# VH-VL binders against Probable D-xylose utilization operon transcriptional repressor (gntR), part 38

Target 1, 226 residues: Probable D-xylose utilization operon transcriptional repressor (gntR), of Paenarthrobacter nicotinovorans (Arthrobacter nicotinovorans) (q8gal4)
Amino acid sequence: MDATSKRLTRTTVASQVRDFIVMEIAQGRLPLGAPVREMEIAAQLGTSQTPVREAFRELAALGLLESRIHVGTRVRQLAEKDLVEAVPIRSALEGIAGRLAANNYHKHAEEVRGSFEAMKEVAEGGDRRVFAAASTTFHRSVVRAAENASLLRAWNALGIEVMTILAMASSDIPLDDAAESHRPIVDALEAGDPELAEHALTHHVAAYLPATAHSNGGVDAAVQAS
Below, E stands for the ipSAE of ESMFold2; O stands for the ipSAE of OpenDDE; V2 stands for 0.75 times the mean of E and O plus 0.25 times the DockQ between their complexes.

## First folded at step 13 (VH-VL; framework fv_tarlatamab_arm2)

Design t5 (from s7 with light chain N55Y; at its last look DockQ between E and O 0.02; V2 from the best seeds 0.00; counts 0 for: pae O 17.0 > 2, SAP .518 > .496, placed apart)
Fold by ESMFold2, look of step 13:
Structure t5 (fold): chain C 226 residues (1-226), chain A 122 residues (1-122), chain B 109 residues (1-109)
Amino acid sequence: as target 1 above (226 residues)
Amino acid sequence: EVQLVESGGGLVQPGGSLKLSCAASGFTFSNYAMNWVRQAPGKGLEWVARIRSTKNRYDTYYADSVKDRFTISRDDSKNTAYLQMNNLKTEDTAVYYCARIPYKDFLHFDYWGQGTLVTVSS
Amino acid sequence: QTVVTQEPSLTVSPGGTVTLTCGSSTGAVTDSYYPNWVQQKPGQAPRGLIGSTYYKHSGTPARFSGSLLGGKAALTLSGVQPEDEAEYYCLLYYGGAWVFGGGTKLTVL
């Protein structure tokens, strides 16, 4: 008989399905505009279709998927305007995360430092999609260090990996420099300085705005990071 | 066609030294970090060491079990990574694999050599 | 003293479903540890199955899936086949170093 009796809760499974779909989109394995099939995702992740439908609903509400009656669900054709809309929200959430994480950093230092090191290693390969994934994992580790489950859930629902790859499509920053640009975040967290950490994250994330956003807020393309 | 070929294994006495080589082909070697992984007879896998590319100053990382006794190095002109093993102990007996982590597959070992056996006994 | 812990052995009937787990002595396993799953059959070099928690290596059968479960990484096989009898290793990244679990021997009876 099956020796394992472990099982996922509905909420946990739906969150993992959402994160998986976002990464599949970001890495091009699920292309923009492509159909997304509930059965295929459920089989891929070893789960029933119920949590997959929940993840689809969440992603549709946030504009990453779209459903049409009698046609099905597809990845939305995302564009630069989606980045302009999402980055200020991400910046606010990560700013809050940095402030909270500064008080908890000792408990999370290994994870945050490790994800920073992973980002630096991935930069060696020069693949911008893989770097975007490693960068997103670093930011998630900082948000996780805030020890606020609601914040993490909200942050995860933004499709950060996809937004990061969109931002990188408009940037030619060398990946080693992009990785190093995250060091002020780690330094602020290690110092235990909530205001410095909030500032470092807010401004780092704000640099993802494309240069064409100048008429909407004057963001300078020279400060853009991956 | 990516290939990793280990060599330099053999029988040594405790306290002795060996130098392993990993000859690489089929990819741009200078862009990749290179790894050594070992497997003691009848036991599981153990990561041993990694060396990063030239543009990362050849930064090196070691498992605690081999730190200060093993030195990983590379020669990009020969597409070869090396593991210098000094002050060998009986617990270092293992098949030593050279392995690569591809950046395109999210940090997992995709290409392994066939392994070279190192036996440390008196 | 970082230890990655796996079930030493598991048994499953052909066609059944089994989940292997991978825990860390340092705390909950997250995507920051880049969980990997590796299969090894006797007399063969290891074969990568899944990287970064969820992502199948080229050639990994559809019945294999990766996830995070209760603070551990998990490998689920749905519809197990006799050829899946093997040793399965979990591998976690700890910033500069990788640590393998002890391996799970999967028996298909």
Scores: ipSAE 0.538, ipTM 0.771, lowest interface PAE 2.1, mean pLDDT 83
Fold by OpenDDE, look of step 13:
Structure t5 (fold): chain C 226 residues (1-226), chain A 122 residues (1-122), chain B 109 residues (1-109)
Amino acid sequence: as target 1 above (226 residues)
Amino acid sequence: EVQLVESGGGLVQPGGSLKLSCAASGFTFSNYAMNWVRQAPGKGLEWVARIRSTKNRYDTYYADSVKDRFTISRDDSKNTAYLQMNNLKTEDTAVYYCARIPYKDFLHFDYWGQGTLVTVSS
Amino acid sequence: QTVVTQEPSLTVSPGGTVTLTCGSSTGAVTDSYYPNWVQQKPGQAPRGLIGSTYYKHSGTPARFSGSLLGGKAALTLSGVQPEDEAEYYCLLYYGGAWVFGGGTKLTVL
């Protein structure tokens, strides 16, 4: 057994494996483009290959891993450019979503407010990975509130979930502060102010994810925007 | 461009000590395991030691032939790996190479230095 | 003591195909041994070719391929070139330590 073996005790084993891999990638221990072996991960975590395989599937679906016939599974090669290019697009899309959602907020208030409160609750727990998921859920709820299928598709194509997970895993920003940074968005939506909502969302994303963010230095900014 | 440059080799008497360095550039050094491999004159390659980063510490392994005599270490702030060699023997005479392994030690020895010669002789 | 065994020497004609093998004294070689192949030409430093059984380094020519064959790790060269004349070493992983084979001298005639 590898000296770095970790015991899995919480949620599903597959979920824990997934989170482990994400952290390894986020912290650079698992380089981009590197192969990933089920048996190695299983050995490291003291588990069977079955939950690892499931985790691999999930990560592949998220676009973090890729599998090729006769080659195996590897960490997807993500370029810094990809993240830099995605930030302004995300900002614009979520701005549009905010404007539209403000007009329809009464129909989606429970989901948006609920996801915001959940995010705050998760922040208290101190788990950055769980927080990343909660943040993504909140932003998704806002995009859904826009009631625009094309917008949602475009937003999903940016890989927001993966970006947020990686950013949060590499940042030391207090989670309570991260959660609170979303309040202006909620307030604007509750006010039914499309312009304010657009502004809040656009600036939330843009302020914390600068276009000039570097892979090594931009992670903190990415976390703040998430 | 990835580069590994070994230094510190030379002539030493049996029982003596020597410290080798491997200076790395062109990649994120901390993300890779570093290895020392040696080759005696006219002989094959022999793995000597490996060091990889874990979450909170370094993990090291040694060949039995050098265990308790050699110490592998690294300074990630300097992008350098080291091999402290104590109680050197004539059979330790070899060209010493440093080699990296992406993602700990489970991929491949993709890049090698040019080596530094260590000669242990009376 | 664990011993990794390779053919001492092999000869192949230009354009031909040759397979080098790597066996373990502990039993059948599997992916758990993370077989590696390293090339060394006379007077040069070693060069990594293949890791984890079949993963190729970016600089490894396409004519090289790694596999498991008959309980051994294998390196196959298809369409051998004159420049492929070299010593080839395999490495196997044993719970933290790596063990080299004795190397195979490949002659291209």
Scores: ipSAE 0.000, ipTM 0.489, lowest interface PAE 17.0, mean pLDDT 86
ESMFold2 (binder alone), look of step 13: mean pLDDT 90; pTM 0.930

Design t6 (from s7 with heavy chain F106Y; at its last look DockQ between E and O 0.54; V2 from the best seeds 0.00; counts 0 for: pae E 2.5 > 2)
Fold by ESMFold2, look of step 13:
Structure t6 (fold): chain C 226 residues (1-226), chain A 122 residues (1-122), chain B 109 residues (1-109)
Amino acid sequence: as target 1 above (226 residues)
Amino acid sequence: EVQLVESGGGLVQPGGSLKLSCAASGFTFSNYAMNWVRQAPGKGLEWVARIRSTKNRYDTYYADSVKDRFTISRDDSKNTAYLQMNNLKTEDTAVYYCARIPYKDYLHFDYWGQGTLVTVSS
Amino acid sequence: QTVVTQEPSLTVSPGGTVTLTCGSSTGAVTDSYYPNWVQQKPGQAPRGLIGSTYNKHSGTPARFSGSLLGGKAALTLSGVQPEDEAEYYCLLYYGGAWVFGGGTKLTVL
């Protein structure tokens, strides 16, 4: 067996399967609570079941899927509690990502700027689910710019797009304003300022917390919302 | 039913001008960005221009190959997008399609017209 | 100039599986480039299949799926039908502008 080549290839495919499943959940094509079949996913992606099974185990360990013997695997029902728990973790990871990305921005500028422009275009449509996907794509581009594979793996495992949809349901901010609220992140990265980029990302992500979790009145949540 | 109908194609000499129209029906036209895409004979597809909806003051975007020669515009009261083509060159010979990006769906070209032929030759 | 690269030609048997790829001259293709896939049969207008990497147009058959694979966008067709014989174009977003690939001619048998 070619252990190095084959194992690395399967790991890469498993990551692609994981990302695909998260996107299907976020876009509503895999509803919360719906069954997920290994064979069906493998067929859709043109791969064997082994990397799909690996992706399922990873997502189950992270609480996005749940599996029971003889019943099968389903998308877990996510709620406000899950958002309250995940946002501080996301905030910490993206803060680190911003600090690291500030040093690498020149290599990633087209991608980060492009995803910011796409988010602004999507905002005009008024569809909060579509906006959440575009926002997640923007944040992923920043995390990629950190050039830290361990960080990206941890970030990908959080189900960020689904969490962003839940956060958007808790806010009535106009989507054009939500898109524009990402400009400080881009500006900090273009300035090459690690501390400013870290602050911009942690501040932005922290605004996803529901007002009830913050303990203060809704004013701070509304001011800091996406 | 969504329908896009292009018109205004024809034969022109190099250096000439032509204005294409894309008449839209079956949807709220003012909510959609509109695009022009062309295909030279025996060649692949090439994106030409885009105009955003009214919400963004009709912001426009152009391929480098046509920038400063072509102008995209729209009249939402007539449900029509236009492509004004000036200083035409032989390489502009193509079938010109209009296409819609739904602003309610993600960045996705969902409906295309049947195209209108523009021929630039002496 | 930005170039989007596709296989010029692929062949597949009816019922088989084929994957078309879409690469960018600027680097790895990610979800930030919003890959679209468009089908065109001879003598016909183009038809949108997939946008934003994974999102099927409402009339797109279930046998089509989009993904990211090895730094490229990918279109996978499982259970190929004779009617799928066509040219397939990839289209990438570059912050306001779109660039088409050269197209892949898919031959079924």
Scores: ipSAE 0.481, ipTM 0.751, lowest interface PAE 2.5, mean pLDDT 83
Fold by OpenDDE, look of step 13:
Structure t6 (fold): chain C 226 residues (1-226), chain A 122 residues (1-122), chain B 109 residues (1-109)
Amino acid sequence: as target 1 above (226 residues)
Amino acid sequence: EVQLVESGGGLVQPGGSLKLSCAASGFTFSNYAMNWVRQAPGKGLEWVARIRSTKNRYDTYYADSVKDRFTISRDDSKNTAYLQMNNLKTEDTAVYYCARIPYKDYLHFDYWGQGTLVTVSS
Amino acid sequence: QTVVTQEPSLTVSPGGTVTLTCGSSTGAVTDSYYPNWVQQKPGQAPRGLIGSTYNKHSGTPARFSGSLLGGKAALTLSGVQPEDEAEYYCLLYYGGAWVFGGGTKLTVL
């Protein structure tokens, strides 16, 4: 098998490992601050350590994992400050995504609608971490619908999964209401209205972030800048 | 131990009706969506219907093939899900399985019953 | 009508690696479709293996893994055992409804 084929396979496996870890974090099976061991992940996924290490590097670069000398690798414990700083960026990126997605929504309607319904379904379950994961999945579907690879990369780099988990953990908003708050986004996209979609997403991101993020004016600034 | 036990299967003529039951035990029934999945002889699996409990009502979904003929329901006090099948057709002949999906966890089919056979024949 | 497509059959040697795929007629399969994998052995009821793309059930052997690959959901068996010979079905979620693939017959020779 040509060296190129092996490299491609390795990259693919690493990507799969990455996605798995992100999912584990999003669903709370890997808590914030928890240690992550290469060997354990490799064993769980039935792969070698090499692709896992690559995934770890990537996740570290994305700020989801942190490695310290003599301590090992852990899930990053996101600080409140990190959330505050990320909110305006997220708002802007998702606003852009909404505008772009509205123009080509017909190609992505099933994915977006499906993820919305799934989110509503898990909201009834009452588990905030599970809901956070479903919410992230929905938002990701919208970003994908924008069909902009650069946008998706930037969005992924923010660690939305972790942000959403923290936001939901600190919020007292009923999950049913939280789920329903996404409806304006779906409606705007279905209407094919770029401006409405941008507005819906920008305001959504701003409204359902931790109250502490609002106090620092970052959310308002993001909304005004959009 | 988690158990799902289907019952109510049997022989019925075309145009007839049958009601299946799925008795659940070993878990908090209300925390799970219940599904019916059927398998015709020698064929693959086909999703039939799903029901979950909400705060105010039951949420139901059906496959197009059974829509308006089948009705899924549940009684949480009895830990039982039901499938009322009306206007049965020969193509409805299958083993009918009930399966649960937790909605307090990731969406997945984790437990299945052993199935009950429904035969629609003249 | 939405169609979910799987390989009709695959063959693998004991100890080998095999990947089953699950595609959607609606487009690329993502985590938004909450891919599930179900195993069924001859004469037995189905058994859930994986949910939500990656999540293994408690009884699922470690050699099973779920992923997204090339716009499809994928189930990989690494170190295949003779007991893994079975039919494997994928399920995709479409806004409340589930759709099964046609199933893949895995033969271990």
Scores: ipSAE 0.275, ipTM 0.727, lowest interface PAE 1.9, mean pLDDT 87
ESMFold2 (binder alone), look of step 13: mean pLDDT 91; pTM 0.934

Design t7 (from s7 with heavy chain K55R R57K; at its last look DockQ between E and O 0.15; V2 from the best seeds 0.00; counts 0 for: pae O 3.6 > 2, placed apart)
Fold by ESMFold2, look of step 13:
Structure t7 (fold): chain C 226 residues (1-226), chain A 122 residues (1-122), chain B 109 residues (1-109)
Amino acid sequence: as target 1 above (226 residues)
Amino acid sequence: EVQLVESGGGLVQPGGSLKLSCAASGFTFSNYAMNWVRQAPGKGLEWVARIRSTRNKYDTYYADSVKDRFTISRDDSKNTAYLQMNNLKTEDTAVYYCARIPYKDFLHFDYWGQGTLVTVSS
Amino acid sequence: QTVVTQEPSLTVSPGGTVTLTCGSSTGAVTDSYYPNWVQQKPGQAPRGLIGSTYNKHSGTPARFSGSLLGGKAALTLSGVQPEDEAEYYCLLYYGGAWVFGGGTKLTVL
């Protein structure tokens, strides 16, 4: 076998380690800020440390873990300020996407409806990480329907799946209700109503703030009013 | 362990009817959507039907090739999915597999039964 | 009518690399279609390999990987083994319904 095959083998185990860590974070068993140790993960999963280091590197690139010299690796602690700052940016980008997508929906309707139906399917299984991925896929389908490559690139850079994973980890909303909360977006797009689509998307994004951020003095009300 | 066991296959004449069963064990059946997939002799796989869980009011979906002739159903008290096949045609001759999607990990068909043969010939 | 298209057959030498593709008649294949890959050996029931484009089923050998490439879903086998000789089906999700491709017969010579 060549070196590519050997590296892919380690990456495959690393993907399993990554999924395990994501699930532990999403289910609250690894809280934000909690230490994550290579040797403990390797022992727990019955693997060597090499794929665990690879998984840690990948999760750090995705913004889920952070490593500091002499401190080690932790689940990234998202300050309330970080989430408050990110929501208006995501809301603006997805609002623009909704407005543009409403005019192009006929060409993308199958894809957008399909990803909405996939969220409903995934909700049956009760897995919040899998739901977060399905939700991200739905939002990406709306952004693709905007037919704006610059917008899609900017949106992809925001770490939407990580934000969604963290929001779902801190929420007890039933997954069927979470899936149905996307219906106003689909309805606005099907109506061809750019202003309604923009509104539906900007206000949907506010639901990703942690409950503590929602209670800290008017950010929730300001976002809802925009 | 997860197991899916199909039964009810056999020989039937065109225009006839047959009901297939898929007995499930090793998982919480009522929380999962169930699927039927068929394979005609020497041919590829064809998805046939899906029924959602009780929570989703047993929504059903069908391939165009079987719409209005086949009915998928389930009995959660028996951990069993069914496929009622009416007005059978020779092109319905196939091995019929029951399969599920493990929404806990990702969307894919993870467990398949061994299949039951349906032969439609006069 | 929705058609999912795969290469009818491909040949690869043991230890080689091969990529199978999966296209949709409705347009580019994206993650919204949840591409799946299924393996079937003669006389056996099908076996799931990959779901949701990239995600390996437990027990899928490391040499299998999934991707999106050039508007199609792709299954890549690196370091192919003789036991990989089989038929490989992709399937795509179309909002409640699944559609299988015609299958690719992989020959390992």
Scores: ipSAE 0.506, ipTM 0.759, lowest interface PAE 2.4, mean pLDDT 83
Fold by OpenDDE, look of step 13:
Structure t7 (fold): chain C 226 residues (1-226), chain A 122 residues (1-122), chain B 109 residues (1-109)
Amino acid sequence: as target 1 above (226 residues)
Amino acid sequence: EVQLVESGGGLVQPGGSLKLSCAASGFTFSNYAMNWVRQAPGKGLEWVARIRSTRNKYDTYYADSVKDRFTISRDDSKNTAYLQMNNLKTEDTAVYYCARIPYKDFLHFDYWGQGTLVTVSS
Amino acid sequence: QTVVTQEPSLTVSPGGTVTLTCGSSTGAVTDSYYPNWVQQKPGQAPRGLIGSTYNKHSGTPARFSGSLLGGKAALTLSGVQPEDEAEYYCLLYYGGAWVFGGGTKLTVL
């Protein structure tokens, strides 16, 4: 029984399974188009099939997995293009969120600041997956601070958590630096400066997403357009 | 298994002090904000205070009804949260619950203790 | 002072559907208020059901669902069971502080 089977905590087992699969995909251990079997994943992680199935559903909803009748579940042939295309959209949405959140920051300061501090703490732990989740939590707190339901829906539809996990998996940026890169966002929000907040967020998103997203100029175009 | 166990409740006179404890087990304590919630006899629930661990300090919030009288604290090395209650009033009589909120996930009250009774009476 | 308002009581038949609401005196309830729902049965400690508007706890039955409805947070029970008879509290987040509603007594008849 290989010691690496970190006993998945019950409350987050599905999430942990999800994260595991995403990392396997991100690191190429689960190739695009490869079949993924619930039983195998369960065995690898030392868990039951139930949380794995839940994770599969979530990943399917996020578009990373696809299930076909009689064929089973497979890693979707996710084109790098999909991620690249999502970056400028994320940048724009979070820019809008920052602008709006700056005006509402006092109502949400505890959550935003708290999530920022939490992210910094997680960075010290050195787990990139956990960091990715903390980062997502921070960004979500900002989007929520915008108090715009349509914006939140659109943001959620991009699958930011998956994007972030993939980005962090492919990046060699020290986690401490990654955490600190969020400070300008917090500072701008605390200052109550909508323009500065928008700028901080758009540039952050553009800078710390996978380099492949930068190659097509889409990120730069999005930043310039904002 | 996640467990929260409150202790320290009892009878106290008005103007007196009492310190409650919430012992946590079965989870990474530092990853959660701890809350105190109280319930007066036959009444609804009232949020009292919250404490979150941060990198440099603890972040605390209080209900207006207990502000400057109550102090929430925690010792992460002991997996314990505390509520120091000073200048107690009769209206502070309640069952006091501790509840956790993850700060690395969605904000939700997922686990509660069984509560400890505090009675303030002359 | 911020006030969170709930129905004092609701009655539903077994197998029926009921929706509890949670309003804020400050305006329309959004996801930014991180609506939580807590169940309490007589003589028992409270139990968390839903957090952040939609997120169910691991022990929350599938028949429970959270939503936003008409500027309020809402808890819907579809296919109500006798064991669902309880007090239900909503919580809203106001930038550091939490405020409970007055609770809804749900009777299953």
Scores: ipSAE 0.074, ipTM 0.650, lowest interface PAE 3.6, mean pLDDT 87
ESMFold2 (binder alone), look of step 13: mean pLDDT 91; pTM 0.932

